VHH binders against Exosome complex component RRP4 homolog (RRP4). Designs and how they scored, part 3

Target 1, 322 residues: Exosome complex component RRP4 homolog (RRP4), of Arabidopsis thaliana (Mouse-ear cress) (q9zvt7)
Amino acid sequence: MVMRKLQLPLSQTQKVRFERAIERLQSLSSSANSDASVIVTDSIPVNHDDAFLKGHGTSEVDGELLATVCGVVERVDKLVYVRTLRARYKPEVGDIVVGRVIEVAQKRWRVELNFNQDGVLMLSSMNMPDGIQRRRTSVDELNMRNIFVEHDVVCAEVRNFQHDGSLQLQARSQKYGKLEKGQLLKVDPYLVKRSKHHFHYVESLGIDLIIGCNGFIWVGEHVEVRDPMAIDDQKDEEMISSSSTGKEQSHIPLETRQTICRIGNAIRVLSNLGFTVTLEVIMETVNLSNSKNIDIHDMLGSEFHVVVAENEAERRRTKRKK
Below, E stands for the ipSAE of ESMFold2; O stands for the ipSAE of OpenDDE; V2 stands for 0.75 times the mean of E and O plus 0.25 times the DockQ between their complexes.

## First folded at step 1 (VHH)

Design B1 (framework vhh_7z1x_3; at its last look DockQ between E and O 0.11; V2 from the best seeds 0.00; counts 0 for: pae O 13.4 > 2, grease 25.1 > 24.2, placed apart)
Fold by ESMFold2, look of step 2:
Structure B1 (fold): chain B 322 residues (1-322), chain A 123 residues (1-123)
Amino acid sequence: as target 1 above (322 residues)
Amino acid sequence: QVQLVETGGGLVQPGGSLRLSCTASGFTFSDYYMNWVRQAPGKGLEWLSGISSSGDYTSYADSVKGRFTISRDNAKNTLYLQMNSLQPDDTAVYFCARDEGYYDSSEWLFDYWGQGTQVTVSS
């Protein structure tokens, strides 16, 4: 797995600590997968006795072949080149994604997903707001804006591909839709692995975490879900009843907002370091910030990045030796 | 350590143009949505425009749509606002703001702001 270049100012002591942590992580990683991954200015091993051809993403300096882009070294016969890592999302049908609304149209919303085309969420592909029972071709543009407006954050599922290459999204379940009380974090999609569980509830903190396959991650206040048994027997009426007795809350308590921000900054640090983002690693990073008594905004500083890298190296070493 | 520095303001005649710049430091600029806001004399803050972390997506307030263009250069850690067809009502202090990433339907929350640059549109 490719490690990102840390672009924060480091003291000399921090540089030594960081380099040591990265070497330990590379040792643990490369012994399991492949030695082909490089970052910019890495030396690429070649046999100087044999002829070789320089390819894309390489240059020769002082007799050493160096990478000029981040990526995976490819060797075809005598040709050596670097294949760049793609930062764009590669969608699959059924993917859970998080995105930001960028356009409100008469029958659809366009959604940013870190893909080469937009996501398209049709009005017909989601639950309608209660009390709005119209033919879909009759929907007023103002009614579309009652559901989503520009910059709203939404969770949806990839249903299919449109003819022009855009993604058709759907949101027909209570777990999909508008996300209101939280943060949207964006990481490179390769840092997120498809798994059985992309929706997470951190019960001790009252926080929902949605790790989108497209690298967009939501951290927000937990939203109570309805009883599945009541839904089976009394779907619409039970939902209306709970809505009529629910509390209106237009402002999140300060403690909850601070917790969301701390988790968000943990994700940002992991992304900056190029670590795979999972619930386990996110929570370990949050716990580390608390144990070091680090203020939320100081989590983005150079020292904490080094501390996280060191902690992750030790975490992987301990897990491997169990 | 986070800093945002706006430049490019000044006096301009109605119908004129200005280009504002905001240089960012102390954080990974390419990870954040960035915004322009303004404050006219005696008024509250008005959000004008936002741009996604990649620069691929932009949004505008109705008051400036079609006249203002937001852009960014992530390699130079710089946010821009091209302002055309300026009118006296555009007179304000203009700020660049980093998006906190928190979404509440009642407000946008920005955690860091620049010092602002004065734009004055008068005949």
Scores: ipSAE 0.000, ipTM 0.343, lowest interface PAE 12.1, mean pLDDT 74
Fold by OpenDDE, look of step 2:
Structure B1 (fold): chain B 322 residues (1-322), chain A 123 residues (1-123)
Amino acid sequence: as target 1 above (322 residues)
Amino acid sequence: QVQLVETGGGLVQPGGSLRLSCTASGFTFSDYYMNWVRQAPGKGLEWLSGISSSGDYTSYADSVKGRFTISRDNAKNTLYLQMNSLQPDDTAVYFCARDEGYYDSSEWLFDYWGQGTQVTVSS
């Protein structure tokens, strides 16, 4: 577990608490063979008899080489450095990703994916709002902006790599598409583990949570996907109106907005602490904030970060005993 | 273009009161969570208060709780901060900040800021 240096100012007491929590967490992780990951202040084993060069992310203190950054110790000849796990997203086919539309081009959308290359959504690969699989017409092309525009947030699956290195994306109408009424968060991709489930519906909160492999995370009001086929004949004329016309953007209920913010802050805290971002840990953090009656904005404070670290240490300890 | 303009700052004696205003333009003000932050000389940014888009929900930092009141008038696209019982430690530049829908965990959660208004509390 590569723990990030907390960039928040801590009181002396908070520092002590935080350090203790980190020590506990480290003790729990060291049982996992990843001998190569270090957190800040970890001692890096070096042969003192052998001349070594200290590199980036290391500092010599009292004759010991310490990590100054969280990462993986790398050794190249005599050079010892810590590579920051700011690992860029490494796309794989099948990855669920969240992105932001950056360009509307002819027959395609360009999507930012927190990657060195952009994603491409092809009009031809899009499920049309009408749910009909048909050849895309010139009219469809003209109406591309009705589907996605710049700055729209989208959920998609990585289908292939293009020759130019770009990612071919596929948006699926029911689960994947334009995301609205929520927040997009960015975390380091290494904090997101690939899992079978990247889309989460938290029913108790009425929230959709999409944890993209690329480190983009969506938190938003739950959207009920109406099976286009289940459109029984009843004239519910009213739902078609989600077209772009000026209609009264139904305000997200206050409670839902608060929930979204709380979840968002939980994710931010976890990210700041360098914790793996999972539904479980997110919810644990949210619950912790509620149980402690912490104001949503106070979640971003130093105290709550320390509390989360302490809580995580305890949680992990208890899980191992079982 | 999104613009936030803070006004109402000035010199005030300890124990005095000020009311700051932030006028928003270039976006739908009523759709955004808004915040007040400040920066004292030589110090980092400090979050003070936030208010939901509807104005129904407000939050405060402990440092200003009970003294400051955040409010908004969506019809006027204006955010307010009523500051009472001001102390010398409240001397800072005060900023209105808009919450962003896109957040980077490594950065402040605000996408737009005003130029700030200077508040000086001195005897």
Scores: ipSAE 0.000, ipTM 0.229, lowest interface PAE 13.4, mean pLDDT 82
Fold by ESMFold2-Fast, scan of step 1:
Structure B1 (fold): chain B 322 residues (1-322), chain A 123 residues (1-123)
Amino acid sequence: as target 1 above (322 residues)
Amino acid sequence: QVQLVETGGGLVQPGGSLRLSCTASGFTFSDYYMNWVRQAPGKGLEWLSGISSSGDYTSYADSVKGRFTISRDNAKNTLYLQMNSLQPDDTAVYFCARDEGYYDSSEWLFDYWGQGTQVTVSS
């Protein structure tokens, strides 16, 4: 059960409603009954008389082997794993990714990508703060910490694979670089679909949403993208793909921060339930929380998870019947 | 709903060790970067250490680097801080804090804090 995994207590009425919603979702995803098909937190039968190995999509909780993803249970020798109906993150050249800087090294940054291998962003593969394309100098190398420091959140594009399997990143467009005022969320990569559009501006809320192919999602205060053809004399203190220099305090407006938190919690609920994360579904979930008068902090509670599951079951039912 | 409860504080002699624990409930612990923060008497908050959601990446303030070790057990929804070679200057209330997921180089943004656990280092 999802509630055990999420540490969410369910009343008897909520449990019945949730189980009904999940049954409807399972029925809609496949018309054929299959003993091998599981949803998140389904118990997977294993023979405890024999040693077994936990594989992808499984977790041992309280002596039971549970599915952590929706899919088909497969067994190879002693290995038990769940194969998702959607592919895991498989990096492709051109993928838009969001990550966190974990190391500042000579001429490069190492970036955590919610993946088995780290990303590597070379100083030579990013736009300079001054916007001029040129060979990188020793002064640029000395000023790398003025561009990114450890824990900074960055947006980049996958360029190639390194010999060690790490992903070579690039940030040669003004839309890439440091993300400053917002929230970074982590979802399983298979919940994100590749699209022609991973950058979204929700104008009505003043919010930027970046859905990374690697399962990192950014929700932040809207930032105008600078045109590379812009006037060189601009004295902007804000530099795209750069960290701030100096020690001035920055604050996010309370109203914008509350909106970001609501969107972030919508994404968390969708992720907890194993639902595909798209702009449309995120916004429907946000609107649902507003229509039900759910406070931001209550969104991660049992009732809203049940409501979202019920809504998703109804949405998929009406979509299929069209 | 979201709760963070710290335990393991107490009185310890200089050079001694303590292990702090933080039990999390009401959210998916494995999805969040977690932090340890302390506040000494009459002083402001000092960030000590952070750990990624997977536990694969850790960071430390210079004041505790080499003496403190952060770790987590996602199956138990528990965060730990192993404190070695404790000094009188380590006397403080220690807080477990959940990262909002907000990243801003000018300030740390945490959305939930525990009540804190007192650590006193004295002869």
Scores: ipSAE 0.006, ipTM 0.370, lowest interface PAE 9.5, mean pLDDT 75
ESMFold2 (binder alone), look of step 2: mean pLDDT 83; pTM 0.841

Design B10 (framework vhh_7z1x_3)
Fold by ESMFold2-Fast, scan of step 1:
Structure B10 (fold): chain B 322 residues (1-322), chain A 123 residues (1-123)
Amino acid sequence: as target 1 above (322 residues)
Amino acid sequence: QVQLVETGGGLVQPGGSLRLSCTASGFTFSSYWMNWVRQAPGKGLEWLSGISSSGSYTSYADSVKGRFTISRDNAKNTLYLQMNSLQPDDTAVYFCAKGRYSSLKYTPYFDYWGQGTQVTVSS
């Protein structure tokens, strides 16, 4: 039993099935260079016929290359190093992040990002609710709580590092800003890979999924993004304001709410097992729960964790063939 | 069927010694790190020691370093913990655990646990 992540009681039959799945996953990892999981003092296979360079997390002792940290062995040209599986979020400019507002301060909001420092979103670095690009006034500053308040979930982009190491955020596109009608999930950042696509619309389910580079994941009811050109129209400005204030924001259809919960639980199970979180894997896990007739509340139980581990072993075996 | 069975627990007086054994079956014992973990009455789980698949490398928690020695016999599929200079605060249920998802610096992740064996240190 994986005690720290899973922390669930397993029956004897479930333990046997889980052990077989983990053994298969370990065997698959051991046979692939980039999938080789190691712990401190594990021997790292190298071709001694060729010169190699020792990288991070490796040390040579008595002709063997040993891991000095827990992680995955990666090879780039002649460089052999261990990538730490428990690595904290290391921000890069352009990263899409999801966070929670923790303070409304003078001309700025502080945002919790699952990082050593908070994010800072300046009033001047976001689109105004009225959609008009203008210099921020003292009236705008007095009305900051009409934009974001403490505990609001927001989506933003990493713009820069400040001198104190804090992250400066920006939200200048309609795809950024306040997230409503959904759930915020937290996973270890090493389970999220940087990609070209962090915003996902699952049209068949009416769901928006945002996988933040910082390990914060949003699952919510789909919201149509308004055409930015229409926001510049004076006649459309009143309609934008009316639609934002006139909507029943607390009402999510039962089917959509159940779907959000099922997706959220799929993410929690993947996180508990330490598996990479992508749109493909999340949806496959959701489909697996439906095909096995597992109720939403039973997904966090032992049986579904075992089923997901078995499925991941099969998935990685199949992908190696292609 | 995977099984881990601990033996060797019992009552011992302070300053005494005990040797615990864990017999493994149902998996390739020689391919995995093996660990000892304990749980004292009213306390959480505490990782004590780990040993590499070959037996060449070992690691210990500060609380037992210098007093406990972990070893293994891959031909017999058996893990051992030699406990010396036992103190009353060593009283706990001792488990052997299998797994490779861990750092020697942090609490290891385990996919299988034994049923545990009780060690009581009192006069």
Scores: ipSAE 0.000, ipTM 0.099, lowest interface PAE 22.7, mean pLDDT 74

Design B11 (framework vhh_7z1x_3)
Fold by ESMFold2-Fast, scan of step 1:
Structure B11 (fold): chain B 322 residues (1-322), chain A 122 residues (1-122)
Amino acid sequence: as target 1 above (322 residues)
Amino acid sequence: QVQLVETGGGLVQPGGSLRLSCTASGFTFSSYWMNWVRQAPGKGLEWLSGISSSGSYTSYADSVKGRFTISRDNAKNTLYLQMNSLQPDDTAVYFCARESDYGEYLGYFDYWGQGTQVTVSS
C-alpha cells in the first residue's frame, strides 16, 4: 500500500508522452526552478554498481527508483531522496480554512488542520443553531455535540494565534460552519494560493467548492445561504431542517455524487502532479475527463495523469507572453 | 556562508531525555522557519517539527507530538529540540534544516546541518 496512487506505472508510450509534457512545462517555468525537479513517477538515475539508500519520496519498482512525491532530488553520500516542495501551512489572520473536528472539549472544539496544526473554535466564536446572538450558557455548553461532533467537517476563518501556537478560529458568518453532503480532500498547502475568493458555487453542476488556505478542499452539494430573503423563506428553511429522510439517509442524488467524485478526482490528479489548484484548473480538468470519456475510477490511472500533464503544458504555452 | 551546527546528540536510555541545539550563522536567523528532521538506520527522512521565524507558531509530526518540544532563541541564533520519553525507535541521525523563503522553493529545506547521532539503547 506504500506505492498506491502516488506511484503510477507508466507504459513506454505513456512515459515518453509524460516526459515530453514535463519538459515543456519546465521550459515555461521561471529561472528559480531546480534542474533536479521531479514529479510523481519520474525515474531517478542511480548507479546500481554502487550501494544506495532509498530516502523519502522514492520507491523501487521493477528495478527502477521512482519519485513518489513532487520535489527536488537530493543526494547525500549514498542517500537518494526527494525533498518535497510541500510547504507547511503558514497561517495568516483572515485565512479561510477547512478542517475536521477531533475533540469536543469544555467551551471549545479542537479542529485538525492540514500539516498537523490544530485549530481551536470557541463556542463563543460561532453562530448558534437558533441564530440568536446571545451570551453562551451552561446549557449551550452541555449541548455542544448538537452543533459539532468528532469527525465533522467545518469551515472557519483564522482569527488569531494563541500563545501555545494553536490557531484560534471563528465561524460567525453564515458561510462558515458544518459542511455536509460532500467530500473532503487534502492537498499540499503550497498548491493553494490566497485569493479574493475561496468559496465557489459551480451553478451549472449544483456544487459548492471551498478551497482552504490550509490545503483542505471541500466539494459538496450546493447549500442555499439566504441573507436578504430570510424572513420570506423561513418555511423552506424549516422544511429543509425538518427533513428527516434526507438527513437520516445522507441522501445526495446519484448524478450529484458522481459530479462530486469527478471533481474530487480532478483535484487528486492535480495534487499528484504538483499543479496549482484553482477553480479554473479544476474545472478544466473535469471537462477534460468528460471530453475524453474517462470514467471516474479511471481518472486516478496513469493515462489521465499523462493527459492532464499534456493539457497543462499546452494551456501554459498558449497563455505564454510572446 | 550559511552554517548550521548541531550539538547535544549521544547515547540515552529508553525513557530518558535529551536536548539538541542547532546554532545558525551566515543569515538572518530570525527571518526563517526552522525544522528538525531525522533519519533512522535503513529508513528515509522523517520531518519531526517546525517553528515559525518569531517562535509564535510550532508544528509536530504525530510520532513525536507530546514528547518533543521545538523552541528557538533568536538573540543567540539557536534552535532547540527537547526530546522526552525517548524510545529505541527514536534512534536516528537528527538534522537541523532551514526552510526556504524564496519563490517556488517556499517550504523546501535549502540548508541542512551535518546531523547529530541520537542512540536510544540500554
Scores: ipSAE 0.000, ipTM 0.117, lowest interface PAE 20.5, mean pLDDT 75

Design B2 (framework vhh_7z1x_3)
Fold by ESMFold2-Fast, scan of step 1:
Structure B2 (fold): chain B 322 residues (1-322), chain A 124 residues (1-124)
Amino acid sequence: as target 1 above (322 residues)
Amino acid sequence: QVQLVETGGGLVQPGGSLRLSCTASGFTFSDYYMNWVRQAPGKGLEWLSGISSSGDYTSYADSVKGRFTISRDNAKNTLYLQMNSLQPDDTAVYFCAKEGYDYVWDSYEYFDYWGQGTQVTVSS
């Protein structure tokens, strides 16, 4: 988990600014938030006269006990720990997910989903490369590696649950399938909200963003979705060109790579702070880094985390007053 | 300071075996996908194998499937590549590489840290 690895060595000035931003965010939240709820870097009150045991989600820094995850502080005898509100993915039929292929098996692919069980994508549950809808044959089974191989990143939809807890996936739309030329990010699934739109095309940047319900987020170079009728005339030319283009034309341009990395770092900062990850918030974070002239690598530093927290407090304040 | 140090390279005869090790420091090794990449003399980089953060999932290039085995020991912050049935065309500098961000396959520029490499020479 990304949040459990966050180390924000804030200066005293940065800490004051950060705490003020968090206080503003808490005052704008519903009364469901108690004083026992913490986010990363919150100080956890302990009786220093009594020996206490550091538990899950806590770390001692400069003589105070800090939360390393978002959750609720719980105390059992001398043990102090933070209970995460929702740490793992809870699948629902219709969820759009991103995952990594880990096995090519008989008539199916096994997919890693950031869940305690794997996803299973059946050969019968995807569109064939030729676009023809038909019964799958033994020849199709022999050619599965021409579709997906181990380590490929794929986008799919949750169709059903197997009795062993594994997820049955489907990829019967042209928007599903193999994802190329980008990066895969992992965030706590509770930071992703189910919505009507998980596929986003940021036209101004030429970037595709897929926010998976399982906490896998894809940021990559835009790929045009093709209608079967539109590609039929160009099929032979593209197949011939594909054969000759090879790896030289598979490289992402430097400017596009930098944009993908900046978006990825925006997602990492939001994840580190425990903020809900949406297209709107991601793009605001990217724009904030540009307006402050923050280099891509410096985005993961303490100052930018403080700036993002301050910005999120103002964004939610403005929205609530409408 | 992130460091990746490869060891175990050397001269071996065709059909022989070598085990490469990569010792990692300066980051939480158990959180990251790790990869082995090679570069033969006068050729470009070739990705060989990847392993998930837990070690539960592995992947291989077709050129090395059945001959090479990737593994890791998260307690020792060490990545391994067991190379069997070595061929003269396996002669290359072998690099240990950390994924800087989750997943990019055909772009080596996204691996944020690389070791210095270890030379493997397969010759009679």
Scores: ipSAE 0.000, ipTM 0.239, lowest interface PAE 11.9, mean pLDDT 75

Design B3 (from B1 with E100Y G101E Y102D Y103F D104W S106E E107Y W108T L109P; framework vhh_7z1x_3)
Fold by ESMFold2-Fast, scan of step 1:
Structure B3 (fold): chain B 322 residues (1-322), chain A 123 residues (1-123)
Amino acid sequence: as target 1 above (322 residues)
Amino acid sequence: QVQLVETGGGLVQPGGSLRLSCTASGFTFSDYYMNWVRQAPGKGLEWLSGISSSGDYTSYADSVKGRFTISRDNAKNTLYLQMNSLQPDDTAVYFCARDYEDFWSEYTPFDYWGQGTQVTVSS
């Protein structure tokens, strides 16, 4: 509901630098057989000698055509418009997702997933707090609010589709379940790539990062998971195991809050620029903010967006040489 | 547009008092938990105090407990920090910061910050 500005108030020097970075990124993208970047600047070039028609996602100010939404600038005859990247989450069985509980219903929780239909997590499809595998009783059903309540953030896996199109979720591993002491971010799902690993422990910072296939990203204080019966495809948890402590705090320590906020702002900047959100790119953006001595609150400013775009152009160029 | 604007900073003598204000606009102020955070020269950010949306619950960092008082006026969309018994090490830029809207906001970092107001405690 709170809308972030898509247009950046760039100085002339910043605009030149940004446009140069975008041109380099587009050049790299057009020769690549995959991994295309979509970036739009706030100013759209037009021929002022010819009449043009304003289309979706554009606005004319002082004779200059500006983009009002993030996307791809397209031209059809005299019509200039911005095609928004309206890639909705396209669920696949096995997807790791993060969502918000929106309803505690009979024998199930309804979860918001950034999809046309909600997710459904059945009481029978999760580990019980006591860890005992048993048939769920009427007492367990009565006590569902002791497990999850409305507005709780949860991590789960897509199991199947129901007849009504809703997503059936499961949380049968200790790596799934309620997420506490952190920040939830929402990015366009097309910015998240399906990978072998969506759970990340950044040991140097004491942070857990979960990149959901549905575009919900969790950044939080590290939580040690204890499950000696973890299955092989859940060995992502090996990297999140740590002897460090901090879990007993009733709130997030300030140093951890600073780190979560910096990571969150890095994700926001990458999202604003339309860059793919991966652990590598997030951490490089965080390190860039530290190396340039940019305060957390200044990360959302114009200068850092330009710096991140320039850095991403150089990063992709360097990767192509290897 | 969400805006937070801090005022009331300035130069004050050791042992003195100062009252900071933060005027909020662009959102329903009465729905949000609000915080005060500071940054001293050459140091990182330090959380000082927080206040619930209703004003009924407050929390303080040990470094300022008993000296600083947080309050709010939801009718005026304004957050306050009353600072008493100021010491030279209280010299910092003071920021007003908004928590997230949801029920787990006590676990989340801040989503919007003001520009900051400079407080200098010196003779």
Scores: ipSAE 0.000, ipTM 0.150, lowest interface PAE 20.1, mean pLDDT 74

Design B4 (from B1, 13 letters changed; framework vhh_7z1x_3)
Fold by ESMFold2-Fast, scan of step 1:
Structure B4 (fold): chain B 322 residues (1-322), chain A 123 residues (1-123)
Amino acid sequence: as target 1 above (322 residues)
Amino acid sequence: QVQLVETGGGLVQPGGSLRLSCTASGFTFSDYYMNWVRQAPGKGLEWLSGISSSGDYTSYADSVKGRFTISRDNAKNTLYLQMNSLQPDDTAVYFCAKGEDILTEYYSPMDVWGQGTQVTVSS
């Protein structure tokens, strides 16, 4: 087995454009207004008239202090170091996460979360298939595989850490549970910013997007969520049907499937370039692919990566002037 | 242990054909997008073709469209590349590579690679 990352094959013209875009992004990050963020070879300002200590991610070359890793410059007393953006997920209580079921055990499911330890979702901490919240019975325990089986994709919330370090999950809201008609993507967790909202409904496209704090992202066909505290004045049989957990998987319309794949590829391009993944940036990238008439299968090619990098450089330049 | 093993490479004359195979183990093959990539002497990696987890969707680089056909047999955990009308410029080491995203119908970045198999096209 050989592990390596694929480098994009760039033409000479594409190389020049890409390198110019990266240089512009680097220049913006090295400005006085954005001095805290550095990439490799960025000069870190220090007062050489005062004693200072070189820390992690820094090296003194030809009398200049340079960053040797990508990250944020931090200063503690006389110590100057670069804090590397963390590649692994650092869980916090209340995080919205997406994961994959890897084991059905006694009264619990074990969930892969892109973290040192797996998540544990207890039968007592999840919604029942009938949508009614009630005491869990031995019959429910016997029929756990009717709720989730190995390889199912699920959305949950981080509840707490147990004393043994295991990550406890909960899924007691209608917005949590099994995800069935869509695509799961994995990005570096540091590209996902914690926010007030991680569930997004792109109404114009009929798509649900869940940006998990653990770097797992779900893109799927929209599913209506019933509010259990509200009495629906407008009865909708489709909404009632959508609130049930298990049902026959129907075909996703071709247009919807294509849209899911375009959004997924936008996320992959942003991930490949190391750009922050938010609803706004994802949609801008999708719109850019449409405006440039780039077919879905060509989005992961060299040209679109260059176009996205150029667009990000322009976006950050324009944002600084606001 | 996740592993990909390529077979079927060799020496072939211009205009000839070869079929490459890649046997996967240690993961659920049917969940992943699979790719063929090559590296010619002194050059970088070139993506050639990809196939969705179901096998229903395929993509090709312009350099091989109409000449190469990607396919898979999920029951056998095997990926194939049928190469026709081979040209001297097709001389390269050919790699089988697993996409890192599950349940996708389009190309995804690669996280696991085989050791490669040499294909030489010459008279």
Scores: ipSAE 0.000, ipTM 0.194, lowest interface PAE 17.3, mean pLDDT 74

